VH-VL binders against q9nrl2r1430to1533. Designs and how they scored, part 116

Target 1, 104 residues: q9nrl2r1430to1533
Amino acid sequence: GGVHELSAFEQLVVELVRHDDSWPFLKLVSKIQVPDYYDIIKKPIALNIIREKVNKCEYKLASEFIDDIELMFSNCFEYNPRNTSEAKAGTRLQAFFHIQAQKL

## First folded at step 7 (VH-VL)

Design w11 (framework fv_ficlatuzumab)
Fold by ESMFold2-Fast, scan of step 7:
Structure w11 (fold): chain C 104 residues (1-104), chain A 121 residues (1-121), chain B 107 residues (1-107)
Amino acid sequence: as target 1 above (104 residues)
Amino acid sequence: QVQLVQPGAEVKKPGTSVKLSCKASGYTFTTYWMHWVRQAPGQGLEWIGEINPTSGHTNYNQKFQGRATLTVDKSTSTAYMELSSLRSEDTAVYYCARHYFGSSYRYFDVWGQGTLLTVSS
Amino acid sequence: DIVMTQSPDSLAMSLGERVTLNCKASENVVSYVSWYQQKPGQSPKLLIYGASNRNTGVPDRFSGSGSATDFTLTISSVQAEDVADYHCGQSYNYPYTFGQGTKLEIK
């Protein structure tokens, strides 16, 4: 992709990070805090990793970027029951992402 | 050995709030989530919520959302549950319990002795 | 919410008899069911976790079985010290829920 495409990915990641519901997604889940997370989730990801991939120009297509964000939400819903604070935050942030991703 | 120590009893009037303590010892406080469970006289166990001592992150049973507040003090290895707007229906023994959460197994392995909260005028 | 239903509500057994306690979940909870023993005036104690695994220090006369929605706790030869309320609980989905308990007494 082009300069505009990479700038759009960076802006969207920044908007996600600033969102009130981003707190479960900012960094990888700690094995100390959640000892079984990595037994259940085989492809862990978080916004800091996605942002690093954007900065290193590792996304060749917008679909690859979108896939990583969707993987992050999928992991949240796989690990966390729907009525948890994490799952509720994920639901709201995912809806926000879908609106913003229309710009890509 | 692992222990969770709670005070014996509390008597409160309707409409007030109470803050119950649970002091942990014998393990690294931040490695297990702490849960709160109550038991009304002659009734079964009812889950209130959980807290991660490392992050302070909480999850609540919707029945208690907005009335129960879970906190921890890592420096003293103590967990707290504050319950507001007390009603006579809140009369129960309140337990703190250590919870193991794994992909294969999940269980409460250590329980406090419980605090009897009586809400009466 | 997942409703846990225990049966019977209470039972009285003779010493040495085999006793069976049942626990039914309103939805599939896989094997995320634990059994807790509660003696009068005491806190609950973990007996069985993951439907069938005995906790350390629990006598081998206690065993658990079942999966999905139907779970059973068996005491192969009831002793006097087994007089207690027995609770099953699921930790598969929030809120975590418990059955109403089964009271075990001796005749």
Scores: ipSAE 0.000, ipTM 0.571, lowest interface PAE 16.3, mean pLDDT 87

Design w12 (framework fv_ficlatuzumab)
Fold by ESMFold2-Fast, scan of step 7:
Structure w12 (fold): chain C 104 residues (1-104), chain A 121 residues (1-121), chain B 107 residues (1-107)
Amino acid sequence: as target 1 above (104 residues)
Amino acid sequence: QVQLVQPGAEVKKPGTSVKLSCKASGYTFTTYWMHWVRQAPGQGLEWIGEINPTSGHTNYNQKFQGRATLTVDKSTSTAYMELSSLRSEDTAVYYCARDWYGSSYRYFDVWGQGTLLTVSS
Amino acid sequence: DIVMTQSPDSLAMSLGERVTLNCKASENVVSYVSWYQQKPGQSPKLLIYGASNRNTGVPDRFSGSGSATDFTLTISSVQAEDVADYHCGQSYNYPYTFGQGTKLEIK
């Protein structure tokens, strides 16, 4: 039979979710655990939200998809001090993303 | 030959904890995530959590968050699941299963034979 | 959580008949559905992953299809050794979830 292939955006999101350093980014930050987060971060986003946007075909250009991923990393670095495990994970995952995004 | 070897059975009293083992052989241990899945008698499969043997990164089903702890020992290619505050409802067969990290799909291609945990007074 | 619902709960077939087992997700899971066969007293075995990809060593009579919310496992000609519970599971979102299972018996 025919071949069914994942979209490039869906494939990349899956690779990010499976990465060891994805743990700070899988879901939106908890208001209960981090009550000041939403006072500081004006455009919260996470991989589950980005994946839903891919499924709904909301990205018309690769740049829009890349912008949302970069927003996710920017939020991480804005909220979390550089010496935190969250910021360190974000730095490594962002480097991985930049390598994979060259294929888009 | 790829194998995940688990003990056949464990019996525990309510309120205690148990640490179940899963010994991998026949493949490179660090290239597969390890999952834990349980099955109560006559019931379906229930996912407990996953661990990346390389990084130690874990994800848990929220139902088990705080009670289940997943670890690995890379030197012996063994994965462990510790479950605390045991209740009779925890009586089930507990499986480990591997999941190739290089696939964009997540799937459990090799399963252990399972450990029957019985929690009774 | 994404709920996986299988139908029928149980099915009795004659040798050589075509069998169709259904699995419905409560939300879009794209193609992140796997099918597992579990024979009495044994661990589950992977049959199909990514909705339609047959695992190595699985007989050609097993095939998977579907996307989004509706998925099907087909056995083109049932053999006696196919007596088992069949489970579908989604790996699209955490927590990974499974259907309740379909029991296949031979008449």
Scores: ipSAE 0.000, ipTM 0.584, lowest interface PAE 16.5, mean pLDDT 87

Design w13 (framework fv_ficlatuzumab)
Fold by ESMFold2-Fast, scan of step 7:
Structure w13 (fold): chain C 104 residues (1-104), chain A 121 residues (1-121), chain B 107 residues (1-107)
Amino acid sequence: as target 1 above (104 residues)
Amino acid sequence: QVQLVQPGAEVKKPGTSVKLSCKASGYTFTTYWMHWVRQAPGQGLEWIGEINPTSGHTNYNQKFQGRATLTVDKSTSTAYMELSSLRSEDTAVYYCARKYYGSSYRYFDVWGQGTLLTVSS
Amino acid sequence: DIVMTQSPDSLAMSLGERVTLNCKASENVVSYVSWYQQKPGQSPKLLIYGASNRNTGVPDRFSGSGSATDFTLTISSVQAEDVADYHCGQYYDYPYTFGQGTKLEIK
């Protein structure tokens, strides 16, 4: 908790946003463009929402922050077949996240 | 097979308007945004605008704001671009291109063959 | 508007050579860059999106890299069929903008 963890969360979200494989995760999938997405994905989330939650001090524990990031990846793999560019980007970004999250 | 079909050529006089078509097939027309991009002879690509076929919402490159109008006919899976007040510098190949408008797909994955618009007197 | 600048304007390569094409954005576009191949008389074809993701069906000799303002497209072993203009474009902000293109020719 506290200021120390919030600073670490902000730094990690910035690292994720800057990563080459962040493009599927920056904003929510468009409901109008992909109407079946929200039939399949019940808890949509994206990096812009997570960053807003960090800035509003809504994460009290590192586990809550990690859970939201993992939900983002889980949604990606649930919706996108394994051979898609989205799933491949998600796999690489998740590996990067796991390395960085060891510092939390 | 996903395909965007455009007419091959159009010839127009300066000062007139043109309405170019782009007929989609092989996918659900309303699930992808339709973009219009032009290319003058020997030049690079220039983005004109985009339309959401479901809502009719449009975004334009400000260079074309007021001159270009994007529309769709969902019943025929056809997108249209109307360009008014034509000048010789509007001579270019005009492409339609499909884009999934989510953060996952901000790219042009399927393009039409293009329509060569020639503006001459 | 974000200006995309490609270099070189043109190059000629021998079959089997490695080629690198450059694309520079006038401001930070993170990784929101796509590369398109345009063969003479044809429409553009998506090769790479998100700076480094190869589109389905694109040969593995094509790869993309870079971030922020500097991006590259690499062809590891140029084939005769790779003769084309190559365009980079950013889709980070409106209006979407493209570079002027790099023309690739075979000697």
Scores: ipSAE 0.000, ipTM 0.552, lowest interface PAE 14.7, mean pLDDT 85

Design w14 (framework fv_ficlatuzumab)
Fold by ESMFold2-Fast, scan of step 7:
Structure w14 (fold): chain C 104 residues (1-104), chain A 121 residues (1-121), chain B 107 residues (1-107)
Amino acid sequence: as target 1 above (104 residues)
Amino acid sequence: QVQLVQPGAEVKKPGTSVKLSCKASGYTFTTYWMHWVRQAPGQGLEWIGEINPTSGHTNYNQKFQGRATLTVDKSTSTAYMELSSLRSEDTAVYYCARTYYGSSYRYFDVWGQGTLLTVSS
Amino acid sequence: DIVMTQSPDSLAMSLGERVTLNCKASENVVSYVSWYQQKPGQSPKLLIYGASNRNTGVPDRFSGSGSATDFTLTISSVQAEDVADYHCGQSYNWPYTFGQGTKLEIK
């Protein structure tokens, strides 16, 4: 690739960040706003961490990248009841991800 | 050259609201979170909140939740902080500062010059 | 909230001396600590991020170390232009918090 070409992982993570429903996923969950989060969620992750791993070429297989994105969604659905804005945003963003990830 | 431009000073009366601006240039506005940090005279730095210019999502320090409102205008690459119910204790220099969305460390690499807000009658 | 405590509050050094500034977090922040230099009348300037990474353009006499709860900023040979307040801050969790600052002066 060239300086104007993005890797498939970089293109996808940028698309996720720019999606209207990315707001619960942009960075790690706050202990102040959600004090019990880290008692329940053992492997926290967010889009900014995944983006950094992509930039450092830390994903050797598409499955590793997909696993980190799916972990992020799994954490959302484990912590947040289905009727919350977070869970609804996660459901829509995950559907978008599944469509895009078929290209990987 | 990357730059965050803020007005030099604002004077407000107690009980009023103020809306401070931060105009970004020299980079892609939507790829950095914008933060607001204040510093009272002779005191340390205090984080107020952050906004993602792409989504409009905000996170606030609980101390300022309900009083501070962060917004952006993507067409002018300008971030705003509105602070309501002003008190004399709100007298401080208010900085905007950016963090790159692609970094897990989230560090303030560029700061505005700050706006000195004086709250007095 | 994570409380960041800096020590000492102020420090006076002779030119060329090695300076060590300390920063302690009230809970584990891994390596999510940055150091900022602030000269009178100026905005803070990033020196170190991720505990030990020097920002572009920062002189190599500045170095950061530490992990978990204990962090240090070292200036290997202090210069006159290093007179400033130094702030540490954590970005591991909200709210992001800063120490009270250490004032560095020249004797």
Scores: ipSAE 0.006, ipTM 0.580, lowest interface PAE 14.4, mean pLDDT 87

Design w15 (framework fv_ficlatuzumab)
Fold by ESMFold2-Fast, scan of step 7:
Structure w15 (fold): chain C 104 residues (1-104), chain A 121 residues (1-121), chain B 107 residues (1-107)
Amino acid sequence: as target 1 above (104 residues)
Amino acid sequence: QVQLVQPGAEVKKPGTSVKLSCKASGYTFTTYWMHWVRQAPGQGLEWIGEIYPTSGHTNYNQKFQGRATLTVDKSTSTAYMELSSLRSEDTAVYYCARSYYGKSYRYFDVWGQGTLLTVSS
Amino acid sequence: DIVMTQSPDSLAMSLGERVTLNCKASENVVSYVSWYQQKPGQSPKLLIYGASNRNTGVPDRFSGSGSATDFTLTISSVQAEDVADYHCGQSYNYPYTFGQGTKLEIK
């Protein structure tokens, strides 16, 4: 809990943002570019939103932080077919996240 | 078909430890959390903890923290729960159950058939 | 810990009757509630997740509703194969917790 967990969340989010496969996840999906996204995905989220929540101390438990990251990946796999660049990036970044999440 | 296979029964003496197994098949073992849940005779379900096979990350119910240890063997798609310092109150059916890691809601969509652990002198 | 309380503890219904099972959380769990059916001698089976989403293969006579602290499982027309214990559980906060169960019997 507290300051130590907040520092760990910030460090992990920074590592995710800097990863080569973070590009589909940096910002919310554009409704103009992808008009059916918000018809399919009911709880949109992205790394910039998660980082903002970390900075505002909105995560009280590590599980809440992990759930938001997993929601982000779940949305990716729900919307994007398996052989897309987005889904492949999501698979690699999720594996990286799972290794890093052991620190939490 | 998705299956979680557990041994039928184990009998242990108080003060000993037990290591229960759960063999997964029919799905990608590393993409689902594995949970352990027990049910004492005639009682409700009690969550013990969870492990994510890809990373080995665990979360425990504090009631079992220090006594329960969750591990996995990815090469055999098998999850294990070791429970130490057994007492008669640990007599229960122990289930393994999975939940999808990539989903926002965690829910237990597939359950093993359970192992009846009897702790008696 | 979040305490889940189910009511009634047990009930007996006639075939074709509508039955409602209640589940109350001691704290707000939003919609992170699932319902499980457990037939005698068997493991639990997922019926409903996220308060109202029916799991694949579950008959449409089963429905879930509710939010925050009060949740309901409804069986619109009870059948003989519905004899079971029904458990609600929350996955909003650790530790995940379950209610004590409701036993459903047929007259």
Scores: ipSAE 0.006, ipTM 0.578, lowest interface PAE 12.6, mean pLDDT 87

Design w16 (framework fv_ficlatuzumab)
Fold by ESMFold2-Fast, scan of step 7:
Structure w16 (fold): chain C 104 residues (1-104), chain A 121 residues (1-121), chain B 107 residues (1-107)
Amino acid sequence: as target 1 above (104 residues)
Amino acid sequence: QVQLVQPGAEVKKPGTSVKLSCKASGYTFTTYWMHWVRQAPGQGLEWIGEINPTSGHTNYNQKFQGRATLTVDKSTSTAYMELSSLRSEDTAVYYCARLYYGSSYRYFDVWGQGTLLTVSS
Amino acid sequence: DIVMTQSPDSLAMSLGERVTLNCKASENVVSYVSWYQQKPGQSPKLLIYGASNRNTGVPDRFSGSGSATDFTLTISSVQAEDVADYHCGQSWNYPYTFGQGTKLEIK
């Protein structure tokens, strides 16, 4: 990606972080508090890691950025039962992301 | 001072099992996951697996799944690794190591001195 | 599995020279790479974590850089006490993996 793409990724990550439903995704799940998470989830990721990758210009294509965001949601739904607050927040935030990602 | 203390050496015959210990001191044992890493003579480091001392939950390198068993004894702040069906290629130094697992970083900040396991007839 | 490849396998340097050690990941590991120093007969010791952060007590002649797949450890002015094997390792994805190591010797 170019400078335009980098700016777009940063703006989208900021919008995700500011969303009311971002709370399960701001930082990696605590290994001590949720010990079985990392047995089930093989590629953990969170918004702070994605934002750092954007700032270091590590996404060369919009598809790579989108894949990391989708991985984050996939991990949420894999680990959390659908009736949990985490899964409900993930569902709403993912819908918001899909609308915003059309700009990429 | 944070320390992980391991026995110096063990000698075992092929086909047997070994149980190696790692005694932690100088920190709250349950606050860090304990990992096991081996190093064959003249070779690089190879990750075996990890255990949460609070819950007993484990994750293994698939190469060792079914042969390695990680356990802890919270009352003595001691972690254990049992390796079964020993072969000569299991001859290596076996380290326990404490992993810092944070939101932005993951790293092995404290290592035991290692136990040299020799598997020979 | 993510394969970590270090280069060179070994090198011999003169005291005071700048040395550069390389570590390449087979796939993107972001910045979840640490460097460990292992002196003969000793356990590994953490030098650098998160690709570029120096661990407490590590001399400032050691520095790390890189991201994604290419990582470098630099010693700005090598000293006799720096004779060791240097290992890079990734903690991005399971299983955690390490490179084969680079042996640093003094001429």
Scores: ipSAE 0.000, ipTM 0.575, lowest interface PAE 16.3, mean pLDDT 87

Design w17 (framework fv_ficlatuzumab)
Fold by ESMFold2-Fast, scan of step 7:
Structure w17 (fold): chain C 104 residues (1-104), chain A 121 residues (1-121), chain B 107 residues (1-107)
Amino acid sequence: as target 1 above (104 residues)
Amino acid sequence: QVQLVQPGAEVKKPGTSVKLSCKASGYTFTTYWMHWVRQAPGQGLEWIGEINPTSGHTNYNQKFQGRATLTVDKSTSTAYMELSSLRSEDTAVYYCARDYYGRSYRYFDVWGQGTLLTVSS
Amino acid sequence: DIVMTQSPDSLAMSLGERVTLNCKASENVVSYVSWYQQKPGQSPKLLIYGASNRNTGVPDRFSGSGSATDFTLTISSVQAEDVADYHCGQSYDYPYTFGQGTKLEIK
C-alpha cells in the first residue's frame, strides 16, 4: 500500500474503536476471565493489535488488513453463541465495517 | 470452480461404522467451516455438526453426540464424518456444505452432491 | 431445540403466479434464517440468507422477508424451473434446525 492507503486503514480502525459495539474487540480476551478461550481460538486478535500493525506499516495490501479484521469477527462468532451480547455487537460492528471498507 | 466432491453411495450393516469424505477444491479450505447435514428419504434436512478446519473446533447436534466424529485433513482439503453404531434409521443422503468463517450469519452457500448411505441387514 | 414449521406442505401454481411460502420459528431467531431450493435428485442450493439477502446468481423474482418468528419466501412470477422443495433453516442457536420443506409444483 501507499501512504494514502495506510491513512485509510488508520482512519477505519479509529472509526471501529469509537463505535458503541467495539467493546468486545478493543483488547485480547483475558485468559483469567475466560479460561477456555485460547483452547478454542488459535489465532487471537483485537483492534489494539491491528492498530499497532497499521502504525508499523505491516499491511502490504488492503486484503491483509481486511483479513485481520474478518479474523477478529470470525473469532467472535466461533467462541460466542449468536444470542450473546458479544455476538450481537460483533454482527452490528461487522456490518458497519463492510460499509466503511467500501472506501478502501 | 468451487466444488465439494462426495462418493455416490455406501452400503453398511447395522452395528458397523462408516467414514464419509468430502473433498474441497476451488477455494481456500481453511476459511470456511464445514457442515454435515443429512436427509432421510422423503424427509427434511437434519444438521449433524460443524468443524472449523483452521482450529479443529467442532460443534455437534446433541442427537449425534458420541456417535458422529468430524475431522479434516488440511493437506488434502478433505473433511470427514464418521458415524458409528449404525441403525436402519441412519439410511439417508449425507451432505457436506461450506459456511464462510468471516460472516455473522451462518449459511451453506455450496453443498456437495451427497452420499447415499444405506444401512441394511 | 428451535422448531421450524413450514406451510403449506405443498402447493401447485400456474406459470406466472406469485407464490408465498411461510416459515415459523418456535423461538425468536432475529433474522438468522436461510432458504434453500432443492430440485429433484439434486443438492440444496442457497437462495436467501439473513432473512432477506439474495445469494449471488439467484434471480430477482426470489425475495425473502420477516423477522423474529415469522419468515416468508416470495417468488414474484413462478417459472417451470422453480419446481422444487423449499427448505427454511435457522442458524441463530445450536443445533441448527430446518423446516420440513414445502413442495412447489406447476399445474
Scores: ipSAE 0.012, ipTM 0.684, lowest interface PAE 8.7, mean pLDDT 89

Design w18 (framework fv_ficlatuzumab)
Fold by ESMFold2-Fast, scan of step 7:
Structure w18 (fold): chain C 104 residues (1-104), chain A 121 residues (1-121), chain B 107 residues (1-107)
Amino acid sequence: as target 1 above (104 residues)
Amino acid sequence: QVQLVQPGAEVKKPGTSVKLSCKASGYTFTTYWMHWVRQAPGQGLEWIGEINPTSGYTNYNQKFQGRATLTVDKSTSTAYMELSSLRSEDTAVYYCARHYLGSGWRYFDYWGQGTLLTVSS
Amino acid sequence: DIVMTQSPDSLAMSLGERVTLNCKASENVVSYVSWYQQKPGQSPKLLIYGASNRNTGVPDRFSGSGSATDFTLTISSVQAEDVADYHCGQSYNYPYTFGQGTKLEIK
């Protein structure tokens, strides 16, 4: 509850969410649609979870925020072969993230 | 017993399309990806694509993208591969093979007996 | 595409001998390599997955090893029923690709 100003982390997450290549990362992967995902990926994460952590002030250091975003990309590349649409979207979004993270 | 049953042979003319079937039994159809792999006479194995029977999600070998279409009928536990614009070099044995959804190693643990597709020259 | 290269193209072994089949990937595939046995007129059968895991029901004489780019299938004591083509394949990147196969014959 209450009105809060957007943090630098919140601004960056919003920019990631708005990016054309965010579609594989918006929400946790569905167990119904991708049943083997959680057998392979031991620390699942998505942009909606990261945004919740930002809103709860759970990131004390920029490195903690960056680690969660990098975990998200790492999971993508671990599950999806590198030439899939998911992996290609992840590669482009990760490059965008690296440029934007310089603002942190 | 697990079975993937395919027709023995199909003969088609160049320029036509073929739709090959693979009927699964003996397991829960939706818990395994279905793959299609072909083998031309005297040649190695060539991966065509995969489909998740639960979601309908597909991945294709770029070489076959636009020509191959993978579908499933969950009510009959049957997978299909349609291949269009057939050429003589499409003459091969076409296998379906399953891959357990819970395994990230993505291996083909059971194979159909194959359909020999002959494209008349 | 990742190119899988098998060696030798063919070999003939005496019963009871140890045989080793090699498979090289053109780039790092970690351990996403499987081995398949194909007897004449039959479909391929999974022997090994994840480079070193033996599939259920496969005899203990079959073992796999290797990582990154270099993989080996070993048959500790070859038997008459082992006459077949052996294929390695990678599932690390799309498209999944296979080697050309190694033909195993018994003298």
Scores: ipSAE 0.000, ipTM 0.576, lowest interface PAE 15.6, mean pLDDT 87

Design w19 (framework fv_ficlatuzumab)
Fold by ESMFold2-Fast, scan of step 7:
Structure w19 (fold): chain C 104 residues (1-104), chain A 122 residues (1-122), chain B 107 residues (1-107)
Amino acid sequence: as target 1 above (104 residues)
Amino acid sequence: QVQLVQPGAEVKKPGTSVKLSCKASGYTFTTYWMHWVRQAPGQGLEWIGEINPTSGHTNYNQKFQGRATLTVDKSTSTAYMELSSLRSEDTAVYYCARGWYKYSTRYAMDYWGQGTLLTVSS
Amino acid sequence: DIVMTQSPDSLAMSLGERVTLNCKASENVVSYVSWYQQKPGQSPKLLIYGASNRNTGVPDRFSGSGSATDFTLTISSVQAEDVADYHCGQSYNYPYTFGQGTKLEIK
């Protein structure tokens, strides 16, 4: 892959950011507000970081981009119980991503 | 080879508690969630709860909350389910099962123990 | 709680026939449905996850489809070793819930 894949990554990140359920994923979790998060989650990531990596052409393959998005959702479900607003938002956004990722 | 090994049977009296074990091998124990699911004779499957072996975080079916307690011992790669205040209707096969949480795997339980038959009778 | 309803309760098929098993969720579960096969005296085995993805080692004759509330497991050419109870379960919301199961028998 190359230029075509990078264009697809930017389009998908934009769609994820604009989705109603993106709110838990827009920025890194605050250590002040959630003190135990970084004790449990060793590889934190968020959509703003992924978008920056796309804009700087740091993803060379679709698999690298998908891995970062998957890590973001995995962190959400690792930390948050399924019945929380965060986990429910993550579940819906992940389903949207899964459908869109079939294009990559 | 992934294996989840459980004792074959346990017999308990009403009002007592039981602690069932599930010994995992063939994978990194802390990478997957562990679920507990029971099946009464001739009935369907009933989810009890799940535990993250890394963090100790648990989620319970409300029906069992306050009676079921899920724990792990990482040094022995063993998961435990304690069930208190046993009643005859708790007679069932109790399974442990390894659980996924990634988007591509949709939270499936991919490997199951052979089950422990718990009989609650006087 | 999300109620999963399976139909039919039991089904007897001839070898080589196409069989269809149904699973209905009481509310939208998107695609967070898995199918499990349980042979007599054995623990359940994962067949399908995410409504339509076949688990590693599962024969091609098994396929899953559906979304939202209506899900289907299809066996394109039933074999003798397919005699089992089939369970669908949702993992969209807590508590995870399973259907009552469909028993598949060979005539």
Scores: ipSAE 0.005, ipTM 0.587, lowest interface PAE 13.0, mean pLDDT 87

Design w2 (framework fv_ficlatuzumab)
Fold by ESMFold2-Fast, scan of step 7:
Structure w2 (fold): chain C 104 residues (1-104), chain A 121 residues (1-121), chain B 107 residues (1-107)
Amino acid sequence: as target 1 above (104 residues)
Amino acid sequence: QVQLVQPGAEVKKPGTSVKLSCKASGYTFTTYWMHWVRQAPGQGLEWIGEINPTSGHTNYNQKFQGRATLTVDKSTSTAYMELSSLRSEDTAVYYCARKYYGYSYRYFDVWGQGTLLTVSS
Amino acid sequence: DIVMTQSPDSLAMSLGERVTLNCKASENVVSYVSWYQQKPGQSPKLLIYGASNRNTGVPDRFSGSGSATDFTLTISSVQAEDVADYHCGQSYNYPYTFGQGTKLEIK
């Protein structure tokens, strides 16, 4: 909820965006390139959407922020089998997130 | 060695149901989607549907919606396709195939040998 | 549904000749097209995926090209073992669809 938590969420989102493995997560998956994605994934989300929510002060609790990030990873693993470059990037980025999220 | 093993043939009467199996080996079963494709004698390939063994998500060709049911048994690394209300035009070779999914590429890289389903009175 | 149309329906080639098989999609499928080889009495085998990428273990004589709606499979020097039906298929939109196939024979 407070100003210090908003700053922490912003810092973490920036760190995720800058990470080498963020490329599958920067923007919503393209319906043109991946047309079956939205038939399978019912709650799509990406780092740009999460960043907007941080900027609009929509996260009142750290748990709400963490839930959105975990949804993003859950969607990745639901759509992409474990042997894909997308799933491998997601696995590494999720591990990085879990370490950083302990500070929240 | 990666392989998908299917029974050679099944004979069924019109109006009945059939449940075809596809046993996977040589890879982690849950890491690839499993697809079912049929081929009527002398015809092209026709996609029936797909299942994600990890999540259980299924997508069907609308032509088979309500008649085809795809399931998996993770403990035996086996995929199943049940087709109900069989008609003579369902006579075909039924293949299972594993599919690579990625944002950039999607393709069927390994196919079963196929099961010849004959629907006759 | 996206309709995939292959041409020709069948052709006979002499050993060593270059052969091209065509596949046309009724709508833009970007590059989500794969080619499958099916020899008599066998299952289909993946040759090309993503329009132009050769699958592991597939001989260099096979190549794919094209984008949007027009795709081509080329065999640079046809061999006796290449006698088969060749199928193109799109995985861009549901339902996934295949062409009717092209039968390749040696004269």
Scores: ipSAE 0.011, ipTM 0.610, lowest interface PAE 9.3, mean pLDDT 87

